VHH binders against q96q42r690to885. Designs and how they scored, part 15

Target 1, 196 residues: q96q42r690to885
Amino acid sequence: GYIASLHELATTERRFYSKLSDIKSQILRPLLSLENLGTTTTVQLLQEVASRFSKLCYLIGQHGASLSSFLHGVKEARSLVILKHSSLFLDSYTEYCTSITNFLVMGGFQLLAKPAIDFLNKNQELLQDLSEVNDENTQLMEILNTLFFLPIRRLHNYAKVLLKLATCFEVASPEYQKLQDSSSCYECLALHLGRK
Short names: E, the ipSAE of ESMFold2; O, the ipSAE of OpenDDE; V2, 0.75 times the mean of E and O plus 0.25 times the DockQ between their complexes.

## First folded at step 4 (VHH)

Design q2 (framework vhh_8k46_1)
Fold by ESMFold2-Fast, scan of step 4:
Structure q2 (fold): chain B 196 residues (1-196), chain A 130 residues (1-130)
Amino acid sequence: as target 1 above (196 residues)
Amino acid sequence: AVQLQASGGGFVQPGGSLRLSCAASGFTFSSYAMGWFRQAPGKEREFVSAISGSGGSTYYADSVKGRFTISRDNSKNTVYLQMNSLRAEDTATYYCAAGRSPEEIADYLYSGTPSDYDYWGQGTQVTVSS
């Protein structure tokens, strides 16, 4: 049902927010606080990634809070934010994915200076846990790629939840069409951003 | 280029009336639902009213129902908001918006959601005071 699907969305959104918050506080913030991170260009690209990541994290936190408030009867249904072609939400995902892609194209984490690489190696177990990589033989760069592409994986999850929500409405209804169109939008965004 | 130009705002005394207009260009107007939203200083943008592409269905926020009337003239590519019995709490910048769906906005959760609208115009200020 509709409410059950909204509970699933709220629960997974809170978990995802917690994970992004941990990445921001335990990896990105300490990493950027180090001396001699690399060349000016590499550092600037990484700072852009961190900036877009922080903005996305904030919006995901707000979305999860809004869903939870609605489900607990604190806010009326008309104030419920569902993922229906929200330009702010889509733009934030697009901006983040563009920033990480630009960083990786220009050499990514592998081009960071020794202090940064040493920091990442010291925290490899934490990175592995956060990325949900269970293979102990996975290389550091693979772990980092998995971790920083988690938002793209989340877009696929949004698309699936929106399809579940759509099935709660009549096929001829505007609600069905809008939810299905939104699902397609998130799936297309995930496909195009994930291939780049 | 898609453009939405809102006009008709101004200063009015409590109990007065104003008619807002939103002139649209750059898209097939009759195929789009049109909506009005408002934002008071220090508050979030809130839904006011919406009208289907054909004009056959209209929707209103509870706070304006019975006082405001939305209408459209598809031959002029214009949507209107007739505001009667204006109150101090109606003071806000009013925005018009176009939804890319020819379908009627029928669901309570959709009618008040900014994400249902793809194109947004510049605001027009309405101030209700003596």
Scores: ipSAE 0.000, ipTM 0.095, lowest interface PAE 16.5, mean pLDDT 79

## First folded at step 6 (VHH)

Design r1 (framework vhh_7z1x_3; at its last look DockQ between E and O 0.62; V2 from the best seeds 0.00; counts 0 for: grease 24.3 > 24.2)
Fold by OpenDDE, look of step 6:
Structure r1 (fold): chain B 196 residues (1-196), chain A 126 residues (1-126)
Amino acid sequence: as target 1 above (196 residues)
Amino acid sequence: QVQLVETGGGLVQPGGSLRLSCTASGFTFSYYAMNWVRQAPGKGLEWLSGISGSGGSTYYADSVKGRFTISRDNAKNTLYLQMNSLQPDDTAVYFCAKGGRYFDWFESPTGYFDYWGQGTQVTVSS
């Protein structure tokens, strides 16, 4: 029930952090280390994506760590970080998605210079692994899109786990209402960002 | 030949304001995140603020949120730090520090900067 759901959240959060960290270290950092990435505009847009991605990664890492502590301490639902600091999470996810959307609207990865494209092609297998794309016929650009929109999936997961936690409380309880409200916020954002 | 030169430091009264500048050369300024870091007497380095290459993203330490504003003029290769509501505990040497091609969040960001300026002294005293 309650504890089991928290363990699931903790485990999946650590896993997600690890994935984001791998994306940052193996894809974003090397990519942005290239001398010729494209036009200044393209580079700047990608820099914003990477910066906001990094912040998101950081927050998720912190969240994962906090969950470990939470599981060893007082486990009041209101103290759950994704609940207590929901605005921070929602804003960070929003900002990241805004940056990636802006990048894509302006041409996205297609506007990258040849060295960048070559790098991405060279690492297509890794990209597929990170994005969990199993279809070998999937185009590189689609893989990249899937990869950089992975955080949206995590928002759905937050919403789901919060609902699971809510079921552990009386319907008339404040905890139940807070968990449901928060779940709705995460789900709403996920849906909104997923449409872009 | 990366160079970072801080200016704008000085003596101010509590509640006063200062604007620091950092002029960068030797690299494509707009392609790198920039940071302000300070070191107070007898204390370690403290990261204060960071800004993405484009300036579209800014970040602040809790200690300076609401008081300090980081900005940049990429055309002038200049980084700025507007410091308002200065207090005596803001007394320190302030450094401009070059980051990577994106702002990377770490628990200890000061270890990830590859170039530093010589610093400018800021003294807040009545």
Scores: ipSAE 0.713, ipTM 0.858, lowest interface PAE 0.5, mean pLDDT 93
Fold by ESMFold2, look of step 8:
Structure r1 (fold): chain B 196 residues (1-196), chain A 126 residues (1-126)
Amino acid sequence: as target 1 above (196 residues)
Amino acid sequence: QVQLVETGGGLVQPGGSLRLSCTASGFTFSYYAMNWVRQAPGKGLEWLSGISGSGGSTYYADSVKGRFTISRDNAKNTLYLQMNSLQPDDTAVYFCAKGGRYFDWFESPTGYFDYWGQGTQVTVSS
């Protein structure tokens, strides 16, 4: 029901935060600390990806913390951060997707200098674990692509959970309408960004 | 060896403008994101603005968005903050702060950075 769906959202958000936090701390921060990463343009695009990724990670961590407080206090649907601040979430995901798309269109990880490629190869097992790619024959660049599109996949999960929450209310209720509208916004964005 | 020196503070009337400068040395300036933070008397640190190493991306706290403009001149190793429409509650010591190789949102919300300048006083009063 309603409480069970809230616990699902909270549990999966904490798990997702942990994954993004590991990607940031174990991959992005060390990678960008290298002296020789590549051309100025390539490095600038990767820096923008890292900045937008850190914003998502920050928002998701705050969301997870707010869900924990929410479950121990007032549980009104209108107070859910993912509903109340949905424009912040949707805009941040869009900005991130734009940054990773710009980076990949310009050549992406393939254009990084050898020290950066060596770092990524050295960490290929970690990258596979974090990306949840099971095929050990998957090329490094596909692993990286899957990894950095994990946030886009999360949007679909938000849409599903919001729809589950909506079914706990009468169709005519304001709560149902708000949850359904928000679910539709997240799903539409997920489909739009997934086509990139 | 990192050194950051802020200048350009002073006394300004409400509605006035100031431009702060921060001269950097001891590191490759263009490689690093830079930030402005402030501390009002008896208050905690407040992050105001950040800028990417190239200057291509800028970031602002809601409290200053539209009034303050961050910029940098990488040829002069200098960070700037143009402050317009100043109000008495903008009175504070303003610090520049060195970020990492990219603008990290975890650093900006806390207003804590490993390398800071000495600060420059801005006072907005009639």
Scores: ipSAE 0.497, ipTM 0.764, lowest interface PAE 1.7, mean pLDDT 87
ESMFold2, look of step 6: ipSAE 0.459; ipTM 0.732
ESMFold2 (binder alone), look of step 6: mean pLDDT 81; pTM 0.834
ESMFold2 (binder alone), look of step 8: mean pLDDT 81; pTM 0.832
OpenDDE, look of step 8: ipSAE 0.700; ipTM 0.852

Design r2 (framework vhh_7z1x_3; at its last look DockQ between E and O 0.04; V2 from the best seeds 0.00; counts 0 for: pae E 18.5 > 2, placed apart)
Fold by ESMFold2, look of step 6:
Structure r2 (fold): chain B 196 residues (1-196), chain A 126 residues (1-126)
Amino acid sequence: as target 1 above (196 residues)
Amino acid sequence: QVQLVETGGGLVQPGGSLRLSCTASGFTFSSYAMNWVRQAPGKGLEWLSAISGSGGSTYYADSVKGRFTISRDNAKNTLYLQMNSLQPDDTAVYFCAKGGRYFDWFESPTGYFDYWGQGTQVTVSS
């Protein structure tokens, strides 16, 4: 039902925040602290990735906190943050995914200097665990790609939860229409970003 | 593009003082809360202090309260950290970090930074 779907959203958002926070603190921040990362262009693109990742992490953390507060209150669907502020979410996910795509198109992790590659190889077990890659023979670069594209899977999850919430309302209601429209926006974005 | 450049680190004896600066560019500095964080060798990130965009509100972690003072000069796009009574445990790389515009940085200061600098090394030893 409605309440169960809200708890699902809150629980999975806290888990997603924890995953993003670990990636930021254990991978991105140490990587960017290295003296020699690579060419100026490569470093600037990676810095943009880190910038947009941090903004997304901030949004997801605030969303998780707001869901906890929301669950203690009246719980009106129109006050749900991923509905009310959907453009902020869609823009933040798009900006992040664009930044990682730009970085990868320009050569990505393969153009990083040896100290950065050594750091990533040293932490390959951590990267595999964070990315949830099950195949032990997966190459480092594929593990990194899987890890940094995890946010696209979250967009699909938002779309699914919004559709589940919509089924709790009459088809003619404004709540149903808003939830279904928003679910479609998140799903369309996820498909578009996944094609890149 | 947002850039944050920390300066003012160095070697200091226990009990000494040091003042860090962070020069910001690429955004409207006065519109954002700013933070200082540090990382000791082999340790995780520790949030130290925050200041509101206007400078009207300041906040400190218990580990530095009473010893460190955060301030900002919005006309110079510069964030400061005055560190007094330094001890060997304060040895770390110190980073300035930009807070987000859309949410109050109070709610979760760790993991909510939009941008961070390359850091400046502070070493406290005899």
Scores: ipSAE 0.000, ipTM 0.090, lowest interface PAE 18.5, mean pLDDT 80
Fold by OpenDDE, look of step 6:
Structure r2 (fold): chain B 196 residues (1-196), chain A 126 residues (1-126)
Amino acid sequence: as target 1 above (196 residues)
Amino acid sequence: QVQLVETGGGLVQPGGSLRLSCTASGFTFSSYAMNWVRQAPGKGLEWLSAISGSGGSTYYADSVKGRFTISRDNAKNTLYLQMNSLQPDDTAVYFCAKGGRYFDWFESPTGYFDYWGQGTQVTVSS
């Protein structure tokens, strides 16, 4: 039902925020603290990824917090943040994915200097845990790619939950239409970004 | 030694515009996010804007969003702040502040900025 779907959104959003926070604190921050990361171009691209990752993390954290308030107040669908501020979410996710795509197109993690690669290898188990990669034979670069594209998975989740919420309203209702349209936007973006 | 020098401040009428500059030296400018902060009389420090090392990402506080524009010229080691539609409550000393390798929304302000300039006074008055 409606409330159950909202709780699912809240729970999964907090979990996702926690994961992103861990990635930032345990991987990105120490990685970017290294003195020798690689060429200027590679480092700048990675810095952009990190900055936009941080913003996305912030946004998701705020969203998770807002959902707690939402669940304790008037639960009007139109007030749902991922619906009301869909443009903000879509733009933030787009910007992040653009940055990570640009980084990867230019060589990605493979172009990082030895100290950075050593750091990532040292933390491969953590990276596998964070990325939920269960195959122990998975290469480091694939794990990293999976990790930094996790946000795309979350976009699919937004689309799914919005559809669930839509089913709680009459098809002819404005709420239904808005939720469905928004779901489509999230799904479309996820598909688009997933192809890159 | 790291040095940040702000310029461009002054007196301006409400609705006017100013462009601040910050010249950086003593570190690899393009490798760090840069920030503008201000301190109004009797108030605490307020973060206004940040820009990533490459300049590809910009961030703004709600109080200045739509009015201020941050930019940088890495070839000149210079940070800029274009301020439009200035209001009396924008009166403050404006500081350039060195950030980390990337802009992090969760980083403590005291730990996030490791170097500051001396500041430049901006006064908005009729």
Scores: ipSAE 0.679, ipTM 0.849, lowest interface PAE 0.6, mean pLDDT 93
ESMFold2 (binder alone), look of step 6: mean pLDDT 81; pTM 0.828

Design r3 (framework vhh_7z1x_3; at its last look DockQ between E and O 0.01; V2 from the best seeds 0.00; counts 0 for: pae E 23.0 > 2, placed apart)
Fold by OpenDDE, look of step 6:
Structure r3 (fold): chain B 196 residues (1-196), chain A 126 residues (1-126)
Amino acid sequence: as target 1 above (196 residues)
Amino acid sequence: QVQLVETGGGLVQPGGSLRLSCTASGFTFSSYAMNWVRQAPGKGLEWLSGISGSGDSTYYADSVKGRFTISRDNAKNTLYLQMNSLQPDDTAVYFCAKGGRYFDWFESPTGYFDYWGQGTQVTVSS
């Protein structure tokens, strides 16, 4: 039902925020604190990725917090943050994906200096855990790619939950249409970004 | 030793403009994100704007969007804040604050930035 789907959204959003926070604190911050990361261009691109990642983390954290309040108040579908502020979310995800794509196109993690690579290798188990990669034979670069594209997976989740919420309303209702349209936007973006 | 020195503050009429500068020393300026934060009398710290180390990315609080512009000259180790359309509620001490190697979004600026300047007073009054 409606409430159950909202609780699921809240729970999974908090977990996702926790994961992103861990990535930021345990991987990105230490990595970017290294003195020798690589060329100026590589470092700048990675810094942009980190900044955009941080913004997503922040927004997702805010969203998680808002959902707690939402669940304790008037639960109007139109006031749901991922619906009401869909443009903000979609743009932020787009910007992040653009940054990570640019980084990868220019060589990505392979162009990082030895200290950075050593750091990442040292933390490979953590990276596998964070990226939910279960295959022990997975290469570091693939793990990293999986890790930094995790946010796209969450877009699919948003689309799914919005559809679930839509089913709680009459098809002819404005709520149904808004939820369905928003779901489509999230799904389209996820598909588009997932192809990159 | 890290040092941040703000200049450019002063008295200005409503609708006026000011340009703040922050000269940095003691660290590789271009490697770090920089920020402007202000504190009005009797109020807490308010983050206004941030800029990436390269200067390619800028960030603004809603309260100053469209009015303030952050920029930097890495060759001069200087951070700038162009303030237009100033209003009385913009009266505050303005601080330059050193960020990390990337711009990290945060809940509160208190305790988040590594180093602060002493601040420069901006007073908007008729």
Scores: ipSAE 0.655, ipTM 0.841, lowest interface PAE 0.5, mean pLDDT 93
Fold by ESMFold2, look of step 6:
Structure r3 (fold): chain B 196 residues (1-196), chain A 126 residues (1-126)
Amino acid sequence: as target 1 above (196 residues)
Amino acid sequence: QVQLVETGGGLVQPGGSLRLSCTASGFTFSSYAMNWVRQAPGKGLEWLSGISGSGDSTYYADSVKGRFTISRDNAKNTLYLQMNSLQPDDTAVYFCAKGGRYFDWFESPTGYFDYWGQGTQVTVSS
């Protein structure tokens, strides 16, 4: 029902935040601390990825805290942050996904210098765990691509949870219409970003 | 570079049939699973059917099993959905979706797709 779907959103948001935070602290920060990462262009693109990733990580952390507070109080659907401030979420996800796409179009992780590649190889088990890649034989570069496109999967999850919440209201109600519209916006963005 | 273009939608009466096509370019079509999903007016996405890169394995949501048939022609880089016994609640925009190498047929049929087409409208009404 409604309460169960709210707990699903809160639980999965905390899990997603933890995953983003681990990627930032255990992968991106150490990687960018290396003195020789590659060409100037490659380094600049990766730095932009890290910057947008950090902004997204901060947003998701604040959202998780907001959901915890929301569950302790009056649980009015119209007060959900992902409904109320949807443009902030959509913009942050768009900026991040644009940055990672730009990085990957220019050759991505395969163009990093040897010290960076060695770091990533040493951490392959961590990368696989964080990305939830199912095939144990998946190559490092495929794991990295899966990992850094996890936010597209999260947008789909937002759309699904919002639709579940909508089904708790009459189809003619303003609550249903708002939740359904928001679900469609998140799904539409996920499709758009996944097609780029 | 990757492009998926859906065609074949239109207006049809209840009980009618349509065949949707999705032409793919910019990737090795036969190497990837492909899927059909739809979005009814004001609703979220619903996964309908999937097919392996070779075409030898097909999967269907319960809502369309027995009425819809997915197929592919790897020589023409084209995915198909034959839809029979259409009813008004099949009215939706239908998208083809490129499956990634990591598609999990059992966990989340719509979860890990790389690309989606622009969609084609199917309307079932008198």
Scores: ipSAE 0.000, ipTM 0.084, lowest interface PAE 23.0, mean pLDDT 80
ESMFold2 (binder alone), look of step 6: mean pLDDT 80; pTM 0.821

Design r4 (framework vhh_7z1x_3; at its last look DockQ between E and O 0.81; V2 from the best seeds 0.00; counts 0 for: pae E 3.7 > 2)
Fold by OpenDDE, look of step 6:
Structure r4 (fold): chain B 196 residues (1-196), chain A 125 residues (1-125)
Amino acid sequence: as target 1 above (196 residues)
Amino acid sequence: QVQLVETGGGLVQPGGSLRLSCTASGFTFSSYAMNWVRQAPGKGLEWLSGISGSGGSTYYADSVKGRFTISRDNAKNTLYLQMNSLQPDDTAVYFCAKGGRYFDWFEPTGYFDYWGQGTQVTVSS
């Protein structure tokens, strides 16, 4: 039902936020604190990834908090933040994915200096946990790619939840149309970014 | 040693514009995020804007969105703040602040390790 779907969104958003926070605090911050990370270009690209990752993390955190308030107040679908501020979300996710794509296109983690690679190898188990990669034979670079593309999966989840919410309204209602349109936008973006 | 020097402050009428500059030295400028903060009389420090090391990402406080633009020239080790549509409430000392290796949206004000001396901006009729 409607309420159940909202609770699902809230719960999964909090979990996702927690995961991103852990990635930021345990991987990105220590990694970028290293003195020798690689060439200036590689480092700058990684810094952009980290910056936009931070913004995305912040936005998701705020969204999670807003959902808690939403669940305790008037639960009008049109006031749902991922609907009301869909442009903000879509742009933020787009910007992040653009940054990580640019980083990878230019060589990605493979171009990092030895100290950075050593750090990542040392934390491979943590990276696997965070990325939910269960195969122990998975290469480090693949784990990292999986990890930093996690936000795309979340976009799919937004689309799914919004579609579920839409089914709770009459087809002729403005709520239904808005939810369905928004769902499509999130899904389209996820598909577009997933192709890169 | 790290040094940050702000310039460009002054007196301007409401609706006017100013462009602040901050010249950095003593560190690899392009490797760090930079920030503008201000302190109005009797008020605490307020973060206004941040920019990533490469300049590819910019961030703004709600209070200045649409009016202020942050930019940087890494070749000149200079940070800029274009301020448009200034209002009396914008009267403050403006500071350039050195950030970390990346811009952390969660802790924009807690991530600064060096500050300039500040430049006075006064908006008055």
Scores: ipSAE 0.690, ipTM 0.860, lowest interface PAE 0.5, mean pLDDT 93
Fold by ESMFold2, look of step 6:
Parts: C-alpha cells; structure tokens; sequence
Structure r4 (fold): chain B 196 residues (1-196), chain A 125 residues (1-125)
C-alpha cells in the first residue's frame, strides 16, 4: 500500500544515490585527475558531464535524506519533495542528460587519450558492476554508455512508484491527481531524453 | 605559485550594484573551475557561486540566485561576479577560490589551499 510504496521510494533512492556516489568517487574523479585526457574540446565536454552529474547526485542525496525524515513524520503525499519541487529534479536530469549526449555526439570516451583509456580498461570489472550489465562479453564503450544513462532508467522508476502511490487514493482526490500528473511528467521526460 | 587577487569591492547603497574581479596566475586558469565565497562579519565562509573551466556551466547558492552573475574571461585569466540588487546582509569580504578540474557540487570550492586576500563589500544607507 501507501506506506510500502513510500518505503520503496526511499530505499531505491538511497541505493541510487550510493551508486551515483560510487561512480563519481571511483570513476569520474580519478579519471578527471589525469593530466593527459585528450583534446581540449573532449576534456571540456567531459568536465561538463562530471559537473552536471555531481549536481544530480547531490540532489538525489538530499531527496533521500528528506524521504527518511518524511517517513518519520506525518507522511502527507503533497509534502513529498519529488512532487513539491519536481521542476528542480526534472531540470537537473535534463541538464545532465544534455551534457552526456553532447559529449557522446562529439566522439565520447573513444577520443580520450591513452592514459584515460588505460584507466577505464583497468577498471572494466568495476564499470560492469556499477552499470549492472550482466553480460561479461559487453564491450567497454557499451558498458560506459549504460553506466552514464542510468539516470534515464531512474526516471522510469520514479514514474512507476508515483503511479503505485496514486492507486492508494480515490481518483477524485487531489492526491491522486497530483501523483498521476507527476508520474506522467517523469515518464514523458524519460521518453524525451531516451531519444537522445 | 597560485595567486588570486580580488578587486572591485566598496561601499554601495541598498539596491545598488558592484562588479568584482579576480585575476589569477600560477596555473592554467581555463582548466579549473572557479568559485566566489564570502565571509560576513563574525560568521563563517559561505559559498556563493561556481563556474566551470570553459565557462559553459554556472552554479549559484539560493541566497544569491537571480541577483549575482558569475563569468570568466579565460584570455585575461579573470573571474567576475556581477552583483545586483545588493542588500545590507550582503555585506562581507568576498573571495575568489580555485576549484578542481571540474565543478563538484559536493565540494564547490578547492579554496582550502588557494584563495585570494578578499575584497570588502559594504552595503549601507
């Protein structure tokens, strides 16, 4: 029911935050600390990806903390941060996905210099684990693409959990309408960003 | 050696504007994110704004969003902060700080090791 769906949202948000934090600390930060990464354009695009990724990760961490507090309070649906401040979340997801798309369109990871490629190859097992790719024959570039598009998968998950929450209310209620509308917004954005 | 020099502070009336500058030397300016922080009298440091090395991404604390604009001129090794609609509680010493290779929202500044001497901004009638 309602409480179970709130716990699902909180639990999965904490797990998603932990995954993004690991990607940032174990992949992005070490990679970008290398002095010889590639051309100026490629490096600048990757730096923009990392900056937007860190903002998204920060917001998701704040959301996870807010959900923990929410679960110990009155638990009114209208007080959910993902509903109340949805434009902030949707904008951050959009900015991030635009930055990764720009990077990949310009050639992406394959244009990085040899020290960067060597770092990524050395860490291929970690990359596969973080990306949740289960086929050990998957090529490095596919693993990297899957990894950096995990946020689009998360948007879909938000939409599904919001629908579950909506079914806990009468269709005529304000709660139902807000949850249904928010679910549609997250799904619509996931579809739009998934085309890029 | 990394050096950062802030200029452009002064006394301004409420509602007024100021433009701060920060001239950088001793490192490849365009390769690093840069930040503005401030310290009000008797208070701790407050991060205000950050900008990516290319200038393509800018970030703001809620307290200054919409009123302050960060920018950089990589040809001149200079960071700027345009401050509009200044209020008395904007009174502080303003510092520029060298960030890391990218702007990290968890750690907005790398200023622990590198920041300027600061420039005083006073907003009063």
Amino acid sequence: as target 1 above (196 residues)
Amino acid sequence: QVQLVETGGGLVQPGGSLRLSCTASGFTFSSYAMNWVRQAPGKGLEWLSGISGSGGSTYYADSVKGRFTISRDNAKNTLYLQMNSLQPDDTAVYFCAKGGRYFDWFEPTGYFDYWGQGTQVTVSS
Scores: ipSAE 0.241, ipTM 0.622, lowest interface PAE 3.7, mean pLDDT 85
ESMFold2 (binder alone), look of step 6: mean pLDDT 82; pTM 0.837

Design s1 (framework vhh_8k46_1; at its last look DockQ between E and O 0.58; V2 from the best seeds 0.00; counts 0 for: pae E 8.2 > 2)
Fold by OpenDDE, look of step 6:
Structure s1 (fold): chain B 196 residues (1-196), chain A 124 residues (1-124)
Amino acid sequence: as target 1 above (196 residues)
Amino acid sequence: AVQLQASGGGFVQPGGSLRLSCAASGFTFSSYAMGWFRQAPGKEREFVSAISGSGGSTYYADSVKGRFTISRDNSKNTVYLQMNSLRAEDTATYYCAAGGRYFDWFDESEYDYWGQGTQVTVSS
């Protein structure tokens, strides 16, 4: 149902925010704090990734908070933040993906393999937990890649929940159309930005 | 000593424009992201905008996006906030702040240095 789907969105959004926050505090911040992390360019690129990541975290956090209020309010679908402010979300995700793509084009986390190897080895278990990678044979760089593409995966979830919400409305209703259109946008972006 | 000196605040009518400046000294300006925060009476200080050290990345609060533009001139150690289409709700004391190598752009606690506030009042 409608309310149930909203509760699920709220719950998963809070969890996702928590995960991203942990990534910031336990992975990104320590990485960027390492001495001799790499060339100026490498560090700068990673800083951009971190900055955009931070913005996403902030946005997601606010979204989570808004959902709590939403659940206690009128609960009009059109006022749902991921719907009402879809452009903000889509742009923020696009910007983040751009930053991480730029980083990857220049070598990505492989550039950090040597300078951060001790840190990464020390935190391998944490990285696996955060990335939800269960294969012990997965390379650390692959785990990092998976980790930092987690936000993109959330776009699929947004698309899914919006579709679920759409089913709660008549097909001829404006709410139905808006929810479907928005869902398509999120899904399209998720596919375009591209780690499933 | 680190110093952030903000200027450019004042009184404007709704729809008007202001340009804030923040001159920085006492640290390697280009190595720091710069941000603007604002605090309205009775409200908590909130993030307005930030710009990376190189100026390559800019960030805006949703409430000011499309109206405000942050920029910087590293040769002058100055960060700017062009505020267009000002609204009554933009009335606040605006603060310039300098971030670090890594920080949460939207978290004021991540900024190392803060300047004195400059008052912006939007009223008819």
Scores: ipSAE 0.023, ipTM 0.406, lowest interface PAE 5.5, mean pLDDT 89
Fold by ESMFold2, look of step 6:
Structure s1 (fold): chain B 196 residues (1-196), chain A 124 residues (1-124)
Amino acid sequence: as target 1 above (196 residues)
Amino acid sequence: AVQLQASGGGFVQPGGSLRLSCAASGFTFSSYAMGWFRQAPGKEREFVSAISGSGGSTYYADSVKGRFTISRDNSKNTVYLQMNSLRAEDTATYYCAAGGRYFDWFDESEYDYWGQGTQVTVSS
C-alpha cells in the first residue's frame, strides 16, 4: 500500500538518478570533450542541453536524498517534495525537454562534426543499452532520441506512483484530491512534451 | 601558465552592491565555462554562479538568485559577478574557477583552474 508506494518512488528515483549519471559520464562528458563538435550555434545548443540535463540530474539526486530522509521519519503525504514543490519539478523537466527539442529542431546530432558522429557510431551498443531499446535494428538517431527523451517516461512514472498513493485515501478526502491533481499535472506535462 | 585573478571585493553595508571581476590568462577563455564559489570562515566552500563559455547559459545558487548576475566579456578574457542587495550572510572569500565544456558546473571538482579569491565583507 502506502509505504510500499513510497519505497517504489524512492527506489525508482535512485535508479533514475543512476541512469542520468551514466548518460552524463559515458556519453555527454566524452562527447563534449571532443575538440571539433560543429558550428558555434550547434555547439551552444548542445551545451545548453548538457547544462539543463545537469540541473535535472542535480534535482533528481536531491530528491532521492530527501526521500531517504522522508522514509525514516513521519511519512505525511503532503510533505512529499514532489507534491509540495511540484512546480520546481515540472519547470526543470520542461526546461530540459525544451533544450533538447531546440537542439533537434536545429538539426540535432546529424549536424555534429565527423569526430562526434564517429564517437556516437562507435558507441552504438552502449547507447542502445543506456536507452533500453530492445530492437537490434533500431537506427542510431532513433536510439539517441529515445535516450534523451527518457525523462518523459519518468514523468509518466511519477504520475503512476502519485495515483497509487492517492488510492490509499478515501476518494472524498483532501489527500486523494491533491494527489490525483498532481498525478494529472505530471501526466499532462508528459503528454505535452512528448508531442514536441 | 594559467592564471585567474579575482578583484572587486571590499566592505559594504547590507543592501549595497559590489561587482567582482576575474581576469583570465594562459588558456582559451571562450572554450571554458566560468564559475564563482565562496567560502565563509569555518564553512564549506559553496557554489554561487556559473556561465557557459559563450555566455548563453547562466546558473545560480538558490541563495543568490535574483540578487546576483554573472556575465562575461570574451574579448577581455574576464568574467563578472554583479552582487546586489547584499546581506551579512554573503560575507565570504569569493573564488573564480574555470571548467571545460563539461556540464557539471555545480560540482567544484569539475573545475580545472582556480583563482586565489577576493574578500567580500557585508556589515554595518
Scores: ipSAE 0.012, ipTM 0.428, lowest interface PAE 8.2, mean pLDDT 86
ESMFold2 (binder alone), look of step 6: mean pLDDT 81; pTM 0.811

